# Ledger of designs, part 20: miniprotein binders against q9k998

Target 1, 230 residues: q9k998
Amino acid sequence: MAKEPLIRVLLIEDDPMVQEVNRMFVEKLSGFTIVGTTATGEEGMVKTRELQPDLILLDIFMPKQDGLSFIKQIREQYIDVDIIAVTAANDTKTIKTLLRYGVMDYLVKPFTFERLKAALTQYEEMFRKMQKEAELSQDSLDEMIKQKQAQANMDDLPKGLHAHTLQQVIERLEELDEPKSAEEIGRDVGLARVTVRRYLNYLESVGQVEMDLTYGSIGRPIQTYKLKQG
Key: E = the ipSAE of ESMFold2; O = the ipSAE of OpenDDE; V2 = 0.75 times the mean of E and O plus 0.25 times the DockQ between their complexes.

## First folded at step 10 (miniprotein)

Design d5 (at its last look DockQ between E and O 0.65; V2 from the best seeds 0.73)
Fold by OpenDDE base, look of step 10:
Structure d5 (fold): chain B 230 residues (1-230), chain A 90 residues (1-90)
Amino acid sequence: as target 1 above (230 residues)
Amino acid sequence: TPEVEDLIDRLEKMIDLLEEKLERAEENPDDPEKVKRLEWVIIMLASLIRYLAEEAKSNPDDPEAVQRLKDLAERIRDLAKKIKELVKRS
């Protein structure tokens, strides 16, 4: 079987130590190759045109150039490159702007190797799927969009929520034929009611879950949850 | 594997550089942003070293790599303690 071509990555990071760590992280993954590194967005723009990378890992808080301005320039020029953003801040304004510019993912510094591996693995799955399929089915598109939305929602998780646990709660909600209580969902995923309720409240707040009130036989309304059918 | 050995060599060099930079920062605590960046690098490296150490334990054919990664894990843990103390003082 012809070895699938490696995904070509450009690193844009002003700190040489952070850049080297990012290099070591990416190089540990077998699906990727670093084709270049830059310390500025200006040089990054030159190298993007020269090297035509598939993916840019971009620090958005570079001292000389706003990484948001870099992304804007890439999109305004219709350059076919995917971007994973690296940020020192998780402010809602920056995140909303990144989402509007169509970044694939965003990582908050400091991020772990496991977090970058998760981002790049999901990117590779998408990348390979789009290479093999000339046309995507609606179901395939919906899965890709859901993964992107789930991931975007996982990184903005309030303190004390974990992406993996959120995924488990979502997966359980996807299997529900009828709305269930936080206690029932908690039993199904092996979590305390209070813990699951934090995830459900989060999912409700981002518009992925709807809460309804079911009146049981004992006269107290029980909150039940299901995925919103978009 | 040669690839793992190269990566361990790069990690050793990075930790050597961190030790030097941290000593300088302890002597001249004038840049809280530098200290913060050093802390980030330490956290990130510690994650990679942990991952590699668990991977190497699953492959008993390279005992030298296992030992080198243990030594790096100790060094990076000591740096993490030092930088945490420095951040509290800044």
Scores: ipSAE 0.762, ipTM 0.913, lowest interface PAE 0.5, mean pLDDT 85
Fold by ESMFold2, look of step 10:
Structure d5 (fold): chain B 230 residues (1-230), chain A 90 residues (1-90)
Amino acid sequence: as target 1 above (230 residues)
Amino acid sequence: TPEVEDLIDRLEKMIDLLEEKLERAEENPDDPEKVKRLEWVIIMLASLIRYLAEEAKSNPDDPEAVQRLKDLAERIRDLAKKIKELVKRS
């Protein structure tokens, strides 16, 4: 509850008594919250877009409206929501149709509380696992992007610049408290001023370093450099 | 305990409603589909009552809740018997 976000559930069921039973069943389970209830598929479609639930508990057997039509609409509109179907039918054709539309589970009425608990518990395990895997995939992608950016900086250096030396200049710039001249930076890394200036000019050209003009003594202004932030 | 008390209150209200609807259906069995839906609700509620009763037995923090669940279990069993007979006649 406090650390893991609750799974947000929409209930779609036209019979008020069955709907209340579904509410009690779901509310007994601690990992879930009911964000809405509707009595029709049309209202269900509106509420799905409005509330953006994680999971829909959908009663397929609705005398006025076909619950399979609701699932079809959700999938045709590419609405990314998980569905657990409740059906009165246990025939192979209905089951195959539900599976083709990618429902997470299906329950045949009448079903016990234990059966719904098992379905929701299994769904919660899958839900949490998929969230974890998505986070890891994003971290892996972020690392690949950072590696590609770093490699591009090293692989495409102007002639006369070396990757090892460039890295040394970057590391010195990271240590600075205030902007420093090319001569000062060169002294710190063991490079002549003209050599360090070539690296600093490159870093400025790729947007990693800012150059500024300062006046501190007689004569021409001094160029100072620091890492660009923001 | 407050969560269990709320569920028991709602179960009791549902059973009150089921008793009313079943009595009316016994007098005027107009629609077999309505009787079938009542049977579904009775079966599903019975499963929750049974689950809560077993949970309460294993860790009885509230003996009043345990007794209320036993009473509701008897009422739902009586409804189940009546609805089965009604389904056979319809």
Scores: ipSAE 0.746, ipTM 0.896, lowest interface PAE 0.8, mean pLDDT 81
ESMFold2 (binder alone), look of step 10: mean pLDDT 80; pTM 0.757

Design d6 (at its last look DockQ between E and O 0.68; V2 from the best seeds 0.72)
Fold by OpenDDE base, look of step 10:
Structure d6 (fold): chain B 230 residues (1-230), chain A 86 residues (1-86)
Amino acid sequence: as target 1 above (230 residues)
Amino acid sequence: TPEVEDLIDRLEKMIDLLEEKLERAEEGDPEKVKRLAWVIIMLASLIRYLAEEAKSGDPEAVQRLKDLAERIRDLAKKIKELVKRS
């Protein structure tokens, strides 16, 4: 079996001791590799562009830089990276803002190894699924979606999806006159393409979204999404 | 395994550094004390996990992890005392 590629992680943490602990935590998990570390969000932006990580573990309460501003910059530049936020704050305003920026998970400091392992395991399951889906034919994708529709109790959002972000994706879909790609929808709502695609795949699995393949001028089919008209 | 041994070595170095920082920690820097407390909690969780994983493994690694678990518990007591004074 071809070894699945390791998920590439960038750590952004100003405290060198916390950074080393986070490194030890991530390195204990076989599905991940740390490709870089930074002590500032400014350096984090440089390394994100340079290294193109799959995932950022981001401290949002760095003394010199607002981690919310970092996430905003990532989304405004349409950088296709997932973010797990780490914070000392548990205030509703910060949490709502993080959810709006489409973070994958939210960890309150201090967090345990088990809590990070749970977050990263859920992320890996979703990441690997998205890799497989990118290689799937439309028919194989449709079958996988149909199998999920049979298991999806409407009430339980899949792990790593947030109700607030789901609502933002739905609201954007409601405004669409024509089917759009996950990239276009992501651009409109300020989310990474991969993040939006998860919500779209969920909505498709629950029968609220219809996926179509649009063949653009460049021979790769693009998945487009619209709300199912009831 | 070499991987577990390397991780134990890194944990030992981190605990050594924590001990040094706690000895120098003045009651007047609540933010530093808070950060040290976080690191202690986080390290303690990893040590517990490794100790549980190693129960059927190398006796030497198990003993090293027990020693680290004791050291980190002592640090956790010291930091609680500092937090009460700050």
Scores: ipSAE 0.742, ipTM 0.906, lowest interface PAE 0.5, mean pLDDT 84
Fold by ESMFold2, look of step 10:
Structure d6 (fold): chain B 230 residues (1-230), chain A 86 residues (1-86)
Amino acid sequence: as target 1 above (230 residues)
Amino acid sequence: TPEVEDLIDRLEKMIDLLEEKLERAEEGDPEKVKRLAWVIIMLASLIRYLAEEAKSGDPEAVQRLKDLAERIRDLAKKIKELVKRS
């Protein structure tokens, strides 16, 4: 019923030819959209705040501001964005620094379309998994709020009703195959007919129980009760 | 498809630009030559990918991509000669 949202990508690359190649690579892949491109780290910081991308494809080796400095600023300022780094360096010190700053992947120039496709496909799988888990957590919070509201209603009972007794009546109603009279319910839970009717009247008033008339073989109809469905 | 044709048009434009830059290249700027070589390698990979994808149903796109691949190979040869002169 719902379409998957596109992953929003910001490209930070100073070389206009490499930038255009990266644009073509990303645009070939479904699931992604380019929301902006910048040629400098300074412009990249501004665009990150303005566009709020999900992912930045960042060239580490830029003239004005190196990409390591950009990543450091992003992390120090607690900006919530994922980064895939592009590097010309294959030295272990640079790679270790990138990993310490928590980049999602790093690509060494020159890279093929298939290498970028693999990196972005893996990122998309992680992105979708995290999004699904966040949605389930929100549903759990909503359920907890409903439970607390229901419990508060139990704690705020009319004068003369007790929570334990009300729970016993509810539990008996849940066990019924068919509607039963207040006398029958009272017998099953050990309560006088008049007492159980007070609880049934309350439950009907809050919409949890419905009353019906059932005709027997003799005399007037008998009031019977069952849990309201829905 | 329109998306594939757009990519092929943009690839052709990029190759035109690469050819122009290599015609005007001056000896002694190895960083510029290195960046051109990177672009050639990356474009070649996309051309190969698109050609394989188009092989099953778009022979006109395959032919255009083959023509672009030949131009890319010629550019790689020119890059090699430019590096040799430097």
Scores: ipSAE 0.721, ipTM 0.890, lowest interface PAE 1.0, mean pLDDT 81
ESMFold2 (binder alone), look of step 10: mean pLDDT 79; pTM 0.744

Design d7 (at its last look DockQ between E and O 0.64; V2 from the best seeds 0.72)
Fold by ESMFold2, look of step 10:
Structure d7 (fold): chain B 230 residues (1-230), chain A 90 residues (1-90)
Amino acid sequence: as target 1 above (230 residues)
Amino acid sequence: TPELEDLIDRLEKMIDLLEEKLERAEENPDDPEKVKRMAWVIIMLASLIRYLAEEAKSNPDDPEAVQRLKDLAERIRDLAKKIKELVKRS
């Protein structure tokens, strides 16, 4: 009876022909709606704030604009948006940089419709699961508080989390002598705050990490994290 | 359907534009970056045309749309051949 809300997508691409292809690709898929298109990262920043999209399809390799700088700004300004990167380069250094900034996927041009369909289908599955888990978490808190969960299992990671990255976060947590925020932990391991928070939320859900609220002298309380004692 | 017809119209316009641009590039090849971008677009459009054509054959509501997609597939294949030759000469 009820239709799921459409995932709102912003397209950032400077080549008008490539942009039209991207638009046709996305419009063919159910579950998504294009809320805007821009030709530059600067316009993209403005539209991101105005439209508050769920997902950005971002061309990194623009001759006059640096798409990596756009992603960096999004993360530095703590804008809550997911990014799928499109790049002309398929070298290890570029890919590692994109992953450190927490992109959901990367596509190398030229890519097929099937490849984009796979990336967006995987993203939609994760998006819908996260939405449902958020709704249920408020109703299940009493059970979670009263029951311990098993330690995290690297083989059973949720889609969108990677074992190597999880290991990095766990290793940093093991080094801590006091609870730290997701931002502090991310700075130390070279990961975006939003990426680190996903790993920390997973670790908390399986009982390996404890979240606490730390009250400072100003502003809102800050969430801090540490490994559980038991 | 109207949605499929709109998409086919847009594909046709893109192919028209590519054919025009490729003809000019064959006469005066002066920007290898533009040629590379045209090649990217041709490859990506080919993948969508193939997908739509197979989808339309599996559930055909409009025989004219199926035929239009087949015609576009032929045109995109010809463009791919021409761009490949142009890249080799550049």
Scores: ipSAE 0.743, ipTM 0.896, lowest interface PAE 0.8, mean pLDDT 81
Fold by OpenDDE base, look of step 10:
Structure d7 (fold): chain B 230 residues (1-230), chain A 90 residues (1-90)
Amino acid sequence: as target 1 above (230 residues)
Amino acid sequence: TPELEDLIDRLEKMIDLLEEKLERAEENPDDPEKVKRMAWVIIMLASLIRYLAEEAKSNPDDPEAVQRLKDLAERIRDLAKKIKELVKRS
């Protein structure tokens, strides 16, 4: 089988130590190659045109250049590149602006290797799917949108929720033909009821899950959960 | 693997650099933003070291790499303590 081409990554980060850590993180993943690094968005624009990367890992909070202005310039020039944003801020205004500029994901500093691995793995799955399919079915598109929405929700996760675990809960909810209790979902994903309920309450709060009350034989209403049909 | 050895060497170099920078910051605590950035790097490195250590435990074919990763895990933990104390004083 011909080895699938590696995803070409440009790193834009002003801190040399953070840049090296990001390099080590990306290089640990087999699907990616770093084709360049820059310390400024201005140099980043030059290298984007020169190298034509598939993906940019962009620090938004560079002291000399607003990373939002960089994304805006990329989009205004119709450069076909995906962007994962790295941010020191979790302010709703910045996040909403990033989402509007069509970033693939955003990572809050400090992020773990596992968090970047999750972001890049999901990106690779999407990237490979789009390479293989000349035309996306509605179902394939809906899956990609759901993954993006799930990811956007994972970064704003309340303390003690984890992106990977949220994804497992979402995947299990997607397979449900009928609403299930937090206990049933917890058994299916190997999690305690109380743990799953925190994820379900989060998903409810962001409008992705609906909660219903089912009356079982034992006279107490049981909370059941399913994905909201958009 | 050569790739793992290279990565461990890079981690060691990064930790050495952090130790030197932290010593300088303890002597001259003038830049709280620099200290914050160092704290972030320490957290990030600690995550990679933990991941590599768990991966190496699952494939015990390189006991030297396992030991090197343990040593790095101790060093980064000590840095994390020192930087936490420095952040509290700032």
Scores: ipSAE 0.756, ipTM 0.911, lowest interface PAE 0.5, mean pLDDT 85
ESMFold2 (binder alone), look of step 10: mean pLDDT 78; pTM 0.739

Design d8 (at its last look DockQ between E and O 0.68; V2 from the best seeds 0.72)
Fold by ESMFold2, look of step 10:
Structure d8 (fold): chain B 230 residues (1-230), chain A 90 residues (1-90)
Amino acid sequence: as target 1 above (230 residues)
Amino acid sequence: TPEVEDLIDRLEKMIDLLEEKLERAEENPDDPEKVKRLAWVIEMLASLIRYLAEEAKSNPDDPEAVQRLKDLAERIRDLAKKIKELVKRS
């Protein structure tokens, strides 16, 4: 058996040939398993709740189904799942809309196996890092606050983070009157908690965001975030 | 390996289907969107076949698999030429 649990993938694609190609691409890669496939967004919503995948590979360009509407529903219903979009559209407006909804990556058809491999490999790296952070204790918060001041550089973003999405998170943080948790911030901007935490971790590392302890349960603080004050 | 052989079998079946669909498109051109989707699938499969062929050359544990991948590579290259010709006729 592999030492790391497999990343569970749901494929949403209405064209049987494209669906089979995507299946072959994903199945060639270690670290991933396909837990289901669907041909529509409606079936996709049902399967997402039933199977609880880690990642959805979603074909946005379905002539009879609007993939953007699927993403919107996922976010409106607060379903915590990562999405990589496949699209025929390469216009800036469509791409910005996808990034606003917090997709992890987007692929424009036609794409090579190497391009999908790169996207999934990068996703796996981030996924595995988040699993290691799942062991993070609330008692370790004071040690994490020792993050030193560092200037942010948008050209120096970690691979897998996008400037547009980062800006959305920053803009929401600027609007806060009180610190909020990653879960709360994610709801406010329509992003999965895992996605928002990745951006917040980056912002902490460069000194733009401070993590604080706030009580919400008896005896145990919860981590909240706000922009660092001067 | 069994995993590689299964993938090659599936690639072959997909190429069989693509050859059939392209032949129909050449005789009775479908709408441009269907031709465009065939071209996408051909290009995507070509990339996987190239990847598998390069991987097989680095780890030649199965000479029959290497030969089958070369055959599939030739067939997908022929399909790519035909689809480009079909797009030019539009």
Scores: ipSAE 0.719, ipTM 0.883, lowest interface PAE 0.9, mean pLDDT 79
Fold by OpenDDE base, look of step 10:
Structure d8 (fold): chain B 230 residues (1-230), chain A 90 residues (1-90)
Amino acid sequence: as target 1 above (230 residues)
Amino acid sequence: TPEVEDLIDRLEKMIDLLEEKLERAEENPDDPEKVKRLAWVIEMLASLIRYLAEEAKSNPDDPEAVQRLKDLAERIRDLAKKIKELVKRS
């Protein structure tokens, strides 16, 4: 099987130590290669045109440059590049602006290796799907959108919840014809009831899951869960 | 693997640099943004070291890598304690 081409990544980060950490994180993943690094958005624009990366990992909290202005310039020039934003800002205004500029994901500093791995793994899945399919079905598009929505919810994950596990729980919930208990969902995804219950409670808290009470034959109401129909 | 060894070497170098920068920050505590950046880097590195340590435990064929990662995990934990104390004083 021909080795699939590595995803070409440009890093834009002004802090050399953070840049090296990001490099180590990306290089630990087998699907990616770093084709360049820049310390400024201005140099980043030059390198984007020169190197034609598939993906930019962009620090938007650079002291000298508004990373939002960089994204705007990329989009105004119709440069076909995907952007994952790195930010120290968790303010709703910045996040809404990033989403409007069509970033693939955003990472709040400090982020873990596992969080970047999750972002890049999902990006790779999408990237490879788009390479293989000349035309996306509605179902394929819906899956990609759902993955993006799931990932956006993962940044606000309470301590001890993991993005990949949340995605597995969501995927299982999407396949449900009827509401299921945390125990049933846990068996289906290979997780303990208590673990799945934490993910379900999170999804309920963000309004993606609804909980109902089913009265089984054994006198105690069982909590059942399903995705909210938007 | 050579790739893991290279990564461990880079982690060691980064921790050495962090130790030096933290000492300088302790001598001049008046830059809270610098301290904050150091805290972020320490936290990020700690995550990678933990990940690599768990991978190495799952593949016990390289006991040297396991030991080096344990040592790095201790060093980064000590840095994380020091930087937390410094942030509280800032």
Scores: ipSAE 0.744, ipTM 0.907, lowest interface PAE 0.6, mean pLDDT 85
ESMFold2 (binder alone), look of step 10: mean pLDDT 79; pTM 0.746

## First folded at step 11 (miniprotein)

Design e1 (at its last look DockQ between E and O 0.59; V2 from the best seeds 0.71)
Fold by ESMFold2, look of step 11:
Order: structure tokens, then C-alpha cells, then sequence
Structure e1 (fold): chain B 230 residues (1-230), chain A 90 residues (1-90)
């Protein structure tokens, strides 16, 4: 079997006890390695540039720095890193803000090992799929061309959208045989429905995606999406 | 295995610390937010101990690890009971 590279994780958490628990949780999972831990967002920015992690496990509510500001800075500086947010807040406003910034998942404290394992397992599946597609296929040049086309449309990305997540959504749309709902696309890509809808709305606004209402036998009409053929 | 033994050692150290901090909180109540953080840590650790205990019962040849995890599970259950009572009073 081929050697699978470890997913490199940076932990940003100010509480030493919670930090140690998260360390133990992550280190129990094969496929992941912790490359650094920090207690502040400022240190986190420095370590992100220095270590170039694949994934950040970020506590949103740090006393000395707002974690939402950290995510904003990451996105504004186009630093290509995935984020799983940890929060004490479960209010709709905070969750909407996190999803607008394109986090891969969010965890409400306290959470179980099983919950973190599920989030990281889902992330690993997506990470391995994307890495395999980039390495294995003769289509690697075609993928780069598609990324260049998507990147040309990303020069003016709305605040809070992540280029990597947008590319995930575009690639799934290219695979569709028929239009699918945001929920169905989200399940296929491993993203929450609301996260996927934010990216689909952007893609529709720039003319890359068509939205239609589909009437089924049961329930309300649903919004479905497909790539625009022109 | 050495990796499992390292985790068990670290779990034991964390439980030692939690027992000390909870005793101080019971005797000298302080910030309710600090009590809440203890509750978070206890809850999170309990889930890992439970997972490791089930894994150890299913697979390993190491009866010492099984016994250590069983002992830690009892200690974390006692902590969970104590913290729930403390949260009710605060």
C-alpha cells in the first residue's frame, strides 16, 4: 500500500487542560500529527506561516484574541489552511459567522472523543480524496487548468469564502449527472448544507452555477444546482 | 503498547490534577467559570477513557492496560459525580 502523508495539525487553545485533552484526542487518531500548539491567535498566525499546517483546530473564545478575527485574517491573507472551530457558543449568529468564513466543521464544548473523531475522520476522507486525485490521475493537468479558471473567478472572492472549499464545491459539481441540492452536495463533499449553500450562492452570482426549483412527490420544492454550460 | 501506555500515563496525570483542583473548588469555591471548565475537561476525558477501555477489552493482549483503564474509569466517574453536585450548588 502507498505511504499516506500525515495530516499536519496546529492546535490553538489557551486553556492548558483543554489543550492537553485535544492533544490526546488527536494523537489517538492515525493519519494525524500535531506540528504545534499555541495559546494565542497572534502566536497562531506566526506558527501557521512557519509550519504550514494542513488543519487548524481553533478555539474561538480566547481571552486575549478573538478567534473570529484570526479566521478573518487567514482568509484575507489567502493562507491556504483548513479550520475546524471549537466554540463555547451555540447561538445562530456565531455559527453563521463561522460557516460564512468556510470552516470545515465546528465543535461545541464540551465534546466527546467520538465527536472529534467523527469530524477528523470526515476531514481525512476529504483530504485523502483530494490528494489522491491530484497525484494519481493523468488528469492532474486538467485539474490545474480548472483551478486556474476557478482562481480567476476568485480574485474578488467575497469576504469569508475559502478558495479551497470553493474548489471542492466546483469539483463536485463537475462530477454530477443531474442537479443536486445543497444538502446532497454537502454530504458528498463532507460539508454542512449551509456551508455549501454559501459557496453555491457565490458561484451563481458569478455565472458559473444555475439554480432551479425541483418539485418532488413529497415535501416542498427544493433548490437544486448544476454547473452552467456556458 | 508503548503508545497506549503513554496515553494512560497522561490520562492518570490529568486525573490527578483534576482531583486536586476539584477538591480545592469544593473547599474554597471560586469562579463559576473555572468550575465549568473542570466539568468540560472531566466530560471530555471520560469519553476518551471509555473509548480506550472498550478498545482494550476487544483487542489487546495487555491485561495491565485493561486494569489501569478500568481504574481510571472509576476515578473519572467519581469526579463526574462530584462536579455535577458542585455545579448544582454554584
Amino acid sequence: as target 1 above (230 residues)
Amino acid sequence: TPEVEDLIDRLEKMIDLLEEKLERAEENPDDPEKVKRLEWVIYMLASLIRYLAEEAKSNPDDPEAVQRLKDLAERIRDLAKKIKELVKRS
Scores: ipSAE 0.739, ipTM 0.890, lowest interface PAE 0.8, mean pLDDT 80
Fold by OpenDDE base, look of step 11:
Structure e1 (fold): chain B 230 residues (1-230), chain A 90 residues (1-90)
Amino acid sequence: as target 1 above (230 residues)
Amino acid sequence: TPEVEDLIDRLEKMIDLLEEKLERAEENPDDPEKVKRLEWVIYMLASLIRYLAEEAKSNPDDPEAVQRLKDLAERIRDLAKKIKELVKRS
């Protein structure tokens, strides 16, 4: 089988220690190769043109240059490169700007190896799919988007929970007008009450679901679940 | 594997550098941003070491790598404790 070409990565990071950590993280993944590193967005622009990487891992909080300005410049010049942003801030304004500039993902510092692995694995799946298919169906596109959402939650999932099943439970919870029991949610998603309860308990533990006690007609308290309103 | 050995060598060098930088930061606590960056690097390295340690346990044919990763895991935990204490003082 012809070995698929490695995804060519440029690292832009001003901190040499963080740069080395990011290097070690990326190099641990077999689908990627680092073709260059820079400490500034200016040098990053030069190396992007020279090396023509497939992907840039970009620190957006470099002291000398706003990484947002770098992304803007890349897009204004119609340079065909994907960007994963690394940020020290999770402010809504920055995130909205990143999304508008079409970043593939964003990582909040500090991030784990598992979180970067998830981001890069999702990117690789997308990259390989787009490389093989000249045209994407709506279904194929929807699957890519859903996989991106599901895998962001996968690496932190306790043993015996599956991201696809978690996503089904979340989607059902999003559609609820009122809190429902694990039995009701289980019926709606085609899962046993005990199985759904494990996912609901997980979502409660991560602060995404709220549990309440409702008293049914027979006076027994029933646990009901809803998404926490942020 | 040679790749794992190289990575362990790089991790050891990075931890050595972190120990030196942390000692300097303890002597001169006036740069909270530097301390924060050290904390981030320690956190990130700890995650990689844990991952490699679990991977190495699944391959019992390299007991030396397993031991080296255990030693690194201990060293990075000690650094994590020290940096947390320093951050609380800052």
Scores: ipSAE 0.764, ipTM 0.912, lowest interface PAE 0.5, mean pLDDT 86
ESMFold2 (binder alone), look of step 11: mean pLDDT 80; pTM 0.767

